# Designs tried in a protein design chat: VH-VL binders against o74797. Part 20

Target 1, 157 residues: o74797
Amino acid sequence: MGKFALNLNAELTGVKNLAPKDEESFYYAFKVQCSGCREIHDNAIEISRSETHSIPGSKGEANLIWTCKNCRKTCSFVIEGPFSPYNDSQETKKVLVLECRGCELVEFIPQGEWIANGAESNTLFDEIVLEDDWYDYDENASSEVSITNLEWSISKA
Key: E = the ipSAE of ESMFold2; O = the ipSAE of OpenDDE; V2 = 0.75 times the mean of E and O plus 0.25 times the DockQ between their complexes.

## First folded at step 9 (VH-VL; framework fv_zimberelimab)

Design m04 (at its last look DockQ between E and O 0.87; V2 from the best seeds 0.00; counts 0 for: pae E 3.0 > 2)
Fold by OpenDDE, look of step 9:
Structure m04 (fold): chain C 157 residues (1-157), chain A 124 residues (1-124), chain B 110 residues (1-110)
Amino acid sequence: as target 1 above (157 residues)
Amino acid sequence: QLQLQESGPGLVKPSETLTLTCTVSGGSISSSSYYWVWIRQPPGKGLEWIGSIYYSGRTYYNPSLKSRVTVSVDTSKNQFSLKLNSVAATDTALYYCARHVGWQYTDDSYFDYWGQGTLVTVSS
Amino acid sequence: QSALTQPASVSGSPGQSITISCTGTSSDVGRYNYVSWYQQHPGKAPELMIYDVSNKPSGVSDRFSGSKSGNTASLTISGLQAEDEADYYCSSYAGRYTWVFGGGTKLTVL
């Protein structure tokens, strides 16, 4: 058992409150390492706060129950709280915490759509894709906006 | 041996709701290892995933059809169903139900058992 | 959801080897090894031929094999036989509990 933190460092230009679109139903993708056989699995798992699964042999629930193909160890994942909107440009911030049993988080894979607000205008940008640097224009602020140099990291929480 | 069989009307009028049922035999639908899936194939065209349901009732839909699709499961009858609202001619297709191996338990994803399919024609 | 890209048709003579490509993106084929292939004869339901990129279900001929490189998965049929004439579809997990099929490839045995 362990708690892991997802950390984000990014350069925000003209935007604030970076967060997943529809955060509660957002699927966070992670590469995982099985604590049993120590294999790092090629296929990312996906976890959403909206998902609930019964933990085998327990009365507890998790957002995801996953079984290692190699050794058949069962892993459970629980997201502890919502994503913390990212606002501190060029600073590493903890944005998500997960409790993991049986597995360790190795790498975060950004996917899906993200949202942010214009720093000054509060304009909502709700189609942000963060697989690469993101650039747009804030019409209300008459300025270019961007999210660049994204660095995702996993640490012990 | 696991068998899936689609049933429902072969003709639906435009704007009406298409309803199909898949009856599963030779195995329980209440398995944690599988999803139960609807896939369709317009005449002469390719396959399209419509939606999936877990035995618990959790559903997943093709984004292009999400607003019109409802998949449900009846574990007591070992069946799951498809409802597609506001049908149009473009919804004319051979509709398959299938079993889908879930990646959570196998780290694989594929459709291993298929029904024979049932043709649904949308016509006035 | 956009379909995976397959050639519309391929052909080969008996005994030859042919390959069918299935090209996706870094978000589906390129990201996951959840690629499967299905054979469909006229008037029949699709049949699983390959799963997890390269695994074969029991009962499937050893003439069928699968591979993947980058965003492209491939189905190879060696020792082509008349019975192999069919439509072939690839499928991939596309993330967020969605699945996508290729457009299909018609294989003609000459």
Scores: ipSAE 0.864, ipTM 0.939, lowest interface PAE 0.6, mean pLDDT 96
Fold by ESMFold2, look of step 9:
Structure m04 (fold): chain C 157 residues (1-157), chain A 124 residues (1-124), chain B 110 residues (1-110)
Amino acid sequence: as target 1 above (157 residues)
Amino acid sequence: QLQLQESGPGLVKPSETLTLTCTVSGGSISSSSYYWVWIRQPPGKGLEWIGSIYYSGRTYYNPSLKSRVTVSVDTSKNQFSLKLNSVAATDTALYYCARHVGWQYTDDSYFDYWGQGTLVTVSS
Amino acid sequence: QSALTQPASVSGSPGQSITISCTGTSSDVGRYNYVSWYQQHPGKAPELMIYDVSNKPSGVSDRFSGSKSGNTASLTISGLQAEDEADYYCSSYAGRYTWVFGGGTKLTVL
């Protein structure tokens, strides 16, 4: 099919530049739906910029090649461009673009570790987990920090 | 039909490097459907996944061992290998190689063929 | 990596049914259906009994079944026989192409 955008809206308190830790090797997890048979796959798939696979019947490559278990249609996923660090608290922003053929992305699962900096202090927070609200303390700013009310969405780019 | 066999030293001194090789027969190591894995079992204890390799050379490691482990593949010899650096008594174990039916080709995940295992003792 | 929790031992008499539990987290057993079970007789390599929670490879007895609820997977063996006496291990995908095993359960047939 086409290009899809992963969007984020979150409340940032005292932090900036929210992004995946070690982006080149980060695994983005998605629930997917096959466009051929409309089945939503039971397991999340994982797409990483560091993975390179040959596309069947093509000279091209993708970050993931997946074959639908139900209808045997082959799907491909390519991460296009960088992850855009999130800074715009309480505004919906496009943070990642993917090209998907044969499948549609239906849900993002923010597993793994994320990184951010203190908004004023530039204190490094590099063990952020976003599967729930995140809270910490910025020693250099003498204040509490948080990332809350996360809303991930997928749209046609 | 497919068989996996581990080979290497049974005794390794502390702080040295353990090297094991798995030879695959009755099938090709070069397949997009499989990962080739190392799993160990300390005496009287459970199983521990060490790491996996895809035929392209792409590797994945147990985070607790990642700093000391290297897995490699030689498709021309139909073999893959384990290198574990700086061994200690706690690395004494029965080491297995195995085939992993992989996520990339199908929506399955399991270890279907195992070698017989080779005991490695870390002792001076 | 988190280890999966299994009881250290279970026992049953011939003909009985028993269940071995395998408890993980919402990041492994709870998230993925890539749970498998292995039987290991003394001095032998592990043998695949159940994969993808509940599927049986060819040649595995109908007496073995698998299931999952929440963060806990279960292996059930009905009609216990003497040859079922062995160690049993669960395994789960843990994300980012990593795998974890349970600590193992020794099954004794009385």
Scores: ipSAE 0.452, ipTM 0.809, lowest interface PAE 3.0, mean pLDDT 90
ESMFold2 (binder alone), look of step 9: mean pLDDT 91; pTM 0.921

Design m05 (at its last look DockQ between E and O 0.76; V2 from the best seeds 0.75)
Fold by OpenDDE, look of step 9:
Structure m05 (fold): chain C 157 residues (1-157), chain A 124 residues (1-124), chain B 110 residues (1-110)
Amino acid sequence: as target 1 above (157 residues)
Amino acid sequence: QLQLQESGPGLVKPSETLTLTCTVSGGSISSSSYYWVWIRQPPGKGLEWIGSIYYSGRTYYNPSLKSRVTVSVDTSKNQFSLKLNSVAATDTALYYCARHVGWQYTGDSYFDYWGQGTLVTVSS
Amino acid sequence: QSALTQPASVSGSPGQSITISCTGTSKDVGRYNYVSWYQQHPGKAPELMIYDVSNKPSGVSDRFSGSKSGNTASLTISGLQAEDEADYYCSSYAGRYTWVFGGGTKLTVL
């Protein structure tokens, strides 16, 4: 119940502007803990800024309305603003902020495709998968590129 | 009891648009707990998810068909429809409409009610 | 979107137990517990037999059970009966509001 920040620390080699592909429609996956029963759910929820749902009993809207299977508590999730492209290699940076009611974010699952630019060449890499370390080659810069040692963390915003 | 029934032409010419409608009875399509889904099965082959629609009109499509598929919903008629553009012989299939339980509300994901299916043949 | 992998066919004698495997990846079966199984008799629509890996809808025989380990879900049919002869399909949530089916398994009761 509150605002949570998604933080990223990664080693960028030869790339910059790491961000989700098609960020507005990107589904961010999180494991969540119900604030009601305190259960951490095995299945991650998925939230997109492009989704809009009415909050029950409220005039407000959320990107996701989710009900705890265990205690039936309703949670709402709102993404506040777009993903902040990551550029500060080996530094922990806040990349996304979410408002969560009824639940807490526990873990981020970096699924989907991501994009980045060659640091020097600006070449677009648009098929980056970050479930593991990512390696490629920048033909324009004649250099290897990589995104490694990715550490995702969640903190109170 | 909830029932789903597919309707539409059983024959479509290549390059034309396949249009099907699913009529839902015994329950409202305007439920927050469910998706309304199209699934197809080519003769003698397996099942393929085509797309889903939420009662609000939000759609989700199979990436392999996304460019050709449009799913729509008419809550006033308790119906939802499928349009598949530029059909080819490979689109010949038994087309099912189904209800899908949403994980947001139940913590589960499955297709619990199915129509009987309607055969659509793509032929010149 | 690639289909989940099922054996093309399995067979068993009445009274025996058989298992049908459904192998996905760490991005679908391995990631979510949203695996369901469907039985389809010839000329009929699929019928839900198992959901959420191991849950059974009302009206489904206790002879049907489901499990999952790693990227592989399994449907077990105990006390095999002639009426169990059908095609069986697994399905899984695949993330980002997409769903995938297995290729299907033909069960023959000998």
Scores: ipSAE 0.855, ipTM 0.939, lowest interface PAE 0.6, mean pLDDT 96
Fold by ESMFold2, look of step 9:
Structure m05 (fold): chain C 157 residues (1-157), chain A 124 residues (1-124), chain B 110 residues (1-110)
Amino acid sequence: as target 1 above (157 residues)
Amino acid sequence: QLQLQESGPGLVKPSETLTLTCTVSGGSISSSSYYWVWIRQPPGKGLEWIGSIYYSGRTYYNPSLKSRVTVSVDTSKNQFSLKLNSVAATDTALYYCARHVGWQYTGDSYFDYWGQGTLVTVSS
Amino acid sequence: QSALTQPASVSGSPGQSITISCTGTSKDVGRYNYVSWYQQHPGKAPELMIYDVSNKPSGVSDRFSGSKSGNTASLTISGLQAEDEADYYCSSYAGRYTWVFGGGTKLTVL
């Protein structure tokens, strides 16, 4: 059992409040390592606040139940608390906490769509893709905007 | 052994709603290990995943069909169903129900049991 | 309608080997190792032949094998036999509990 924090450090130019688009239904992708056999799974797993699954042999529930292909042990994952919008350009900040049983989180993969606002203009950007650096233009501020040099890290919470 | 059988009308008029039911026998639909799936095959063409349902009622849909599709489950009857609204000629197809084995059971993913399929023709 | 590209047809003589390709994108075949292959004889439902790229369920002949490189998965059938004549479909996980299938390949044994 363990709590893991997802941390972000990114360079924000002209934008604020970076967060997942439609967080309730967002799927967070992670590479994981089985605690029992220490194998790193060859597929990233996907965890969403909108998913609820019964834990085998328990009355408890989790956002994802997953079985290790190698050792057959069951893992469970629970998102704990809200996603914290990222605002502090070039500072490492905790943005999400997860409780994991049977597996450890080893890498975050920023799939999906993200949302942010123009820093001064509040222009809405709701089609942000973060698998690479992101660039756009803020018409209301007459300036280019970007999210670059993303560094995701995972630590014990 | 586990069997899946589709049932429903063979002919549906344009703009109406297609409703199909899949009856599961030789096993329980209420398993936490499986998803229950609708897949279709237009005449002479390939397969298209329509949507899936978990026994709790949680659904997943093909984005191209999501606005028109509803999948539901009735665990007391060991059945799940497909509704497709506003049908057109392009919805003419063989419709299959299937079982999906997902990662929560084996860490693997595949469709292991399929029904025989039921042909639905959309015509006036 | 199909998100995965397969050749429309492939042919071979008895005893030969053939390969059927299945090309997707970096968001499906290229991202996940949840690729499966299905054999469909005329008038029958599809049957699982390969899952997770290269695994075979019990009862599937050793003549069938699967592999993947980049965004392309491949099904190889060695020692072709008359009963191998069928349609073959690939499928891949596409994220967020969604699935895509190939358009199918008709295999003719000459």
Scores: ipSAE 0.636, ipTM 0.872, lowest interface PAE 1.9, mean pLDDT 91
ESMFold2 (binder alone), look of step 9: mean pLDDT 91; pTM 0.922

## First folded at step 10 (VH-VL; framework fv_zimberelimab)

Design n01 (at its last look DockQ between E and O 0.80; V2 from the best seeds 0.00; counts 0 for: pae E 7.5 > 2)
Fold by ESMFold2, look of step 10:
Structure n01 (fold): chain C 157 residues (1-157), chain A 124 residues (1-124), chain B 110 residues (1-110)
Amino acid sequence: as target 1 above (157 residues)
Amino acid sequence: QLQLQESGPGLVKPSETLTLTCTVSGGSISSSSYYWVWIRQPPGKGLEWIGSIYYSGRTYYNPSLKSRVTVSVDTSKNQFSLKLNSVAATDTALYYCARHVGWYDTGDSYFDYWGQGTLVTVSS
Amino acid sequence: QSALTQPASVSGSPGQSITISCTGTSKDVGRYNYVSWYQQHPGKAPELMIYDVSNKPSGVSDRFSGSKSGNTASLTISGLQAEDEADYYCSSYAGRYTWVFGGGTKLTVL
């Protein structure tokens, strides 16, 4: 029933262009709440651009179809537009938009691998994990790099 | 009632390709509601998920086997198959086919029907 | 290459309760409530006993129950009977449409 924005605020040290690795096949994990019965599903759902499912009773397609166990309402999720690489250290920025029908996004879980570049060196970091603070070393800049204090939030777009 | 039955060779030589077929009866493999799955059990060991195929045509594989495994379907025979390339002694196992109920239909996730298993020995 | 840790064996006397543990990580058991338990008698295929951590399919005895805390799932069998003697396996979703199983636990009824 609406558009939801995923927002990020993080402290970037020595890196830029934080984004999912291989965005087309990346799986975004969310906790969701059914709009019909307000039950929060006890498992995160995973949404990827690479998944295509027919919406029941419609000509439309979605990246994920989910049926609420409690009230059996059918929910659908569509990733709308690209992930916007995060660059604005310590500022909240909208990074992804999803169209969700029948349900609401309540929490993002930053699973999977992420990619970034050294801020001055363009050194590639393509095995970044964001479930905790991330630290590494930029050989080309001879300096330590990090992504810390991650705050993910969801808002109506 | 739905039944799954594995078939294929019991003995395969090292470096060859293992091919197994699962025949589904009492239901349609063309159903978009389920994943069709291969799982194996080395002698005296636990279970290992090998790979799955879903109704959108997408396959998923165990990362440790991904470079050697292919899962496919033949809807005219109501069958799906496993190919495992370049087998070694460590691929000796009981091989099961199974049906996986994915969260798309019910919000649940489990393997509800299993075949009886077929023993494959890799030996020269 | 088991991703989930189970004790190799557990034993109990008829009528007692026992618990089998299944320990994973924050990326599987700790993250997802897609944990299932399977019973396997010798020479037979595995049979689903518990799904989604604690749910029972039709025909599974009320003596079987499942739970989870942190990265550890548990299968509890109350009122042990001789027929419960079998191997038990847990499984968990591990993200990106992948699955992991435990190494199995042999339950002996004394």
Scores: ipSAE 0.023, ipTM 0.622, lowest interface PAE 7.5, mean pLDDT 87
Fold by OpenDDE, look of step 10:
Structure n01 (fold): chain C 157 residues (1-157), chain A 124 residues (1-124), chain B 110 residues (1-110)
Amino acid sequence: as target 1 above (157 residues)
Amino acid sequence: QLQLQESGPGLVKPSETLTLTCTVSGGSISSSSYYWVWIRQPPGKGLEWIGSIYYSGRTYYNPSLKSRVTVSVDTSKNQFSLKLNSVAATDTALYYCARHVGWYDTGDSYFDYWGQGTLVTVSS
Amino acid sequence: QSALTQPASVSGSPGQSITISCTGTSKDVGRYNYVSWYQQHPGKAPELMIYDVSNKPSGVSDRFSGSKSGNTASLTISGLQAEDEADYYCSSYAGRYTWVFGGGTKLTVL
């Protein structure tokens, strides 16, 4: 078992407080490696704070229980703490921590919708898609805004 | 042997609420391995996933129907139900309940057991 | 969330092999191996034939096989028989705990 950190490095232009839209119900997608057979699974798993599953043989609960279809090892995933809004442009920051048992996180898939505020105007951008670079315009600030050069990484927490 | 059986009115008036119940037998609905699903099929048309529910009560809905759909579960009766509000003629369909095998059990995702379906006609 | 694309119909003679395609996007079929296929005879409920792209449930004929390349999954039926005449639907996980079906393919055995 171990704790893993999701890290983000991105260039923010004219925006701040980058975070998942509706974080409580947001589904974080990861590729995982089974600690049993060491297979990296092609299918991403999705973990949400809104999910609750009973851990087999335990009184504890996890956000996701997942079974390796290769070796049948059971993995559990727990999101620890809130998402930390990203504000440090061009710096790598830990934005999320997960406790993983039986599996390791190997890759983050930045799916779903994200939110951010205009850096000066505080305008809410609530339909941000981060699968690629994101560009928009802040009418209140009369300036272009963007989120570019996104680098997601997984590390031990 | 697991069996699913849909029940409810076969006729609903426009703007009213469609309510169906799926009774599960031969297995417990209170399993962490499965989701319980509603799927519909308009006459002569294809299948459409409506929504799913976990035994805990967690629900997942088709975005196109989310505003009108409510799925619920009654573990004491080993049943789960579908409510579809503000029905129109386009909601006329054969409605199936099904079991969804999820990641907990196999690491896969598929619908392995289906009810026989119940026809619901929306008409004045 | 749009339906997966299937040919409206396919046909073959007994003994032949036919293939039914199911085309999605990089966010469903292309992203996940949670593709399943269902056979539906007239007046009957769908029956699971293939899951996880290429796996067969017990009791399903070896004549049925599945594959995937890119955003397209395929169901192949070899040694076509009269009883194979039915509608076939693909399904895929589409992310965020949603699922999508294909439009269905009517298979006619000539």
Scores: ipSAE 0.323, ipTM 0.811, lowest interface PAE 1.4, mean pLDDT 94
ESMFold2 (binder alone), look of step 10: mean pLDDT 90; pTM 0.917

Design n02 (at its last look DockQ between E and O 0.80; V2 from the best seeds 0.00; counts 0 for: pae E 8.8 > 2)
Fold by OpenDDE, look of step 10:
Structure n02 (fold): chain C 157 residues (1-157), chain A 123 residues (1-123), chain B 110 residues (1-110)
Amino acid sequence: as target 1 above (157 residues)
Amino acid sequence: QLQLQESGPGLVKPSETLTLTCTVSGGSISSSSYYWVWIRQPPGKGLEWIGSIYYSGRTYYNPSLKSRVTVSVDTSKNQFSLKLNSVAATDTALYYCARHVGWYTGDSYFDYWGQGTLVTVSS
Amino acid sequence: QSALTQPASVSGSPGQSITISCTGTSKDVGRYNYVSWYQQHPGKAPELMIYDVSNKPSGVSDRFSGSKSGNTASLTISGLQAEDEADYYCSSYAGRYTWVFGGGTKLTVL
């Protein structure tokens, strides 16, 4: 078992407060490695803080219960704390923490929609897709905005 | 053996609400391994996933139908239901309930299906 | 959600092998190995034939096999028999607890 941190490094131009859209119901996608057989599974799992599942053999709960198909080890995942909006351009920052038992997080898949505000105008951009570099225009600030060079990493928390 | 059976009216008027119930037998709906699903098939056309529900009541809906769909579960009756509001002719279809094997097992597929019930939307 | 793309129809003679393709995107078929195939005879409910791209449920004939490359999954039926005549649908996980089906393929055994 262990706690893992999702880290983000990105270049923000003209935007701030980068975070998942509707974070409570946001599904964070990760590739995982089974701690039992050490297999890295091809399919990403999706974890949302809005999900609740009973942990087998325990009175505890997790956001996701998942079983390794290779060795049949059961893994549990819990999102700890809120997503920390990203504001520190070109610096690596911890944005999310998860407690994982039975498995390790190995890769983050940046799916879904994200939100950010214009750095000066506070204009809400609420349809940001981060699978690639993101470009848009802030009409209120009369300037181009972008999120580029995104680097997601996972470390022990 | 697990069996699913759809029930409900076969005829619904436009703008009304379609309500169907799926009765599960031979197994408990209160399992962490499975989701319970509604899928429909218009006559002569393909399959469309409508929505899923976990035994806890957590629901997932097809984005194209989300605003009109409500799925519910009654664990005491081992049933789950579908409500589709504001129906139109395009909602005429054979409606299936099914079991979905979820991430708890490391899989994702629909392994048990009901026989389906035809719902016709007509004035 | 857009349906997965399948050929409208395929045909083969008894004993032949046929392949049905199922093309999605990098966000569904291309991203997940959660592709399943279903056989539907006229007037019957769909039946699971393949799950997780290439796994076969118990009771399903060895003549059925599945594979995937890129955004395209494939169902292969070898030693085609008359009883194989049916509609076939692929399905894939599409993220965020949603699923999509293909448009279906009518298989005719000549």
Scores: ipSAE 0.049, ipTM 0.711, lowest interface PAE 3.0, mean pLDDT 92
Fold by ESMFold2, look of step 10:
Structure n02 (fold): chain C 157 residues (1-157), chain A 123 residues (1-123), chain B 110 residues (1-110)
Amino acid sequence: as target 1 above (157 residues)
Amino acid sequence: QLQLQESGPGLVKPSETLTLTCTVSGGSISSSSYYWVWIRQPPGKGLEWIGSIYYSGRTYYNPSLKSRVTVSVDTSKNQFSLKLNSVAATDTALYYCARHVGWYTGDSYFDYWGQGTLVTVSS
Amino acid sequence: QSALTQPASVSGSPGQSITISCTGTSKDVGRYNYVSWYQQHPGKAPELMIYDVSNKPSGVSDRFSGSKSGNTASLTISGLQAEDEADYYCSSYAGRYTWVFGGGTKLTVL
């Protein structure tokens, strides 16, 4: 069993409070490594706090139960606490913590829709896609905005 | 011997709501191992995934149809349903229900399909 | 949420090998190994032939095989037979619990 932190470092221009659009139903995608056989699997797994699954052989529940295709050991994943909105441009900050059994998190894939606000205007941007650099225009601040140079990392928490 | 069977009207008028029901027999819809799916096939064309539902009620929809689609589940009847609002001629299709095998086993495929029910949108 | 691109038709003679391609993007076929292939004879429901890129359910002939490279998945049918004449569809997971299908390929056995 282990706790893992997802960390973000990104350059924010004109925006604040970067977070998943709908945190309760958001799907976090990770590549994982089986702790039993050490295989790193090419298929990413998707974990959402809105999903609840029974852990085989236990009364416990997890947000995802996944079986290693190489050695068939069962893994479980639990999202702990809320996503911490990212504000500290160009600083590495912990934004999410997960408890993992049987597998280790090795890579985050920033799929899905993200939300942020204009830094001074509070203009809502709720169609943000972070798989590449993101650029837009804040009409209320009459300025360009962006989220660039995203660096996601995973550390043991 | 799991079977899925679509039921509903074969003819729907433009701008009305299409409602289809899939009855599952030989197995339980209340399973953490499966998602229940609607897929359609316009005449002479390919397949299009419409949406899916987990037995807990959580739904997933094709983004191109999301504004018009509702999928629901009735676990007491072992059934799930499709509602498609404001239909047009382009919604004429053979509608299938299917079972999705996924996440618990680390897989993703549609293993059981209904026979399909043809829905024609015409005045 | 992209359409997967398949050739509209493919032809082969009995005994030959044929390959049907399925090209997606880095957000579906290129990202996930959740590609499946379905065979559909006229008037019948699709039937699963290949799942998870290369796995075969019981009862499917060993003449069918699947593979993937980059953003393109492939279905190969060796030892082509008259019964293989059908429409073939690929499907891929596209993230956030969504799926996309290819437009289909009509296989004609000459």
Scores: ipSAE 0.007, ipTM 0.599, lowest interface PAE 8.8, mean pLDDT 88
ESMFold2 (binder alone), look of step 10: mean pLDDT 91; pTM 0.924

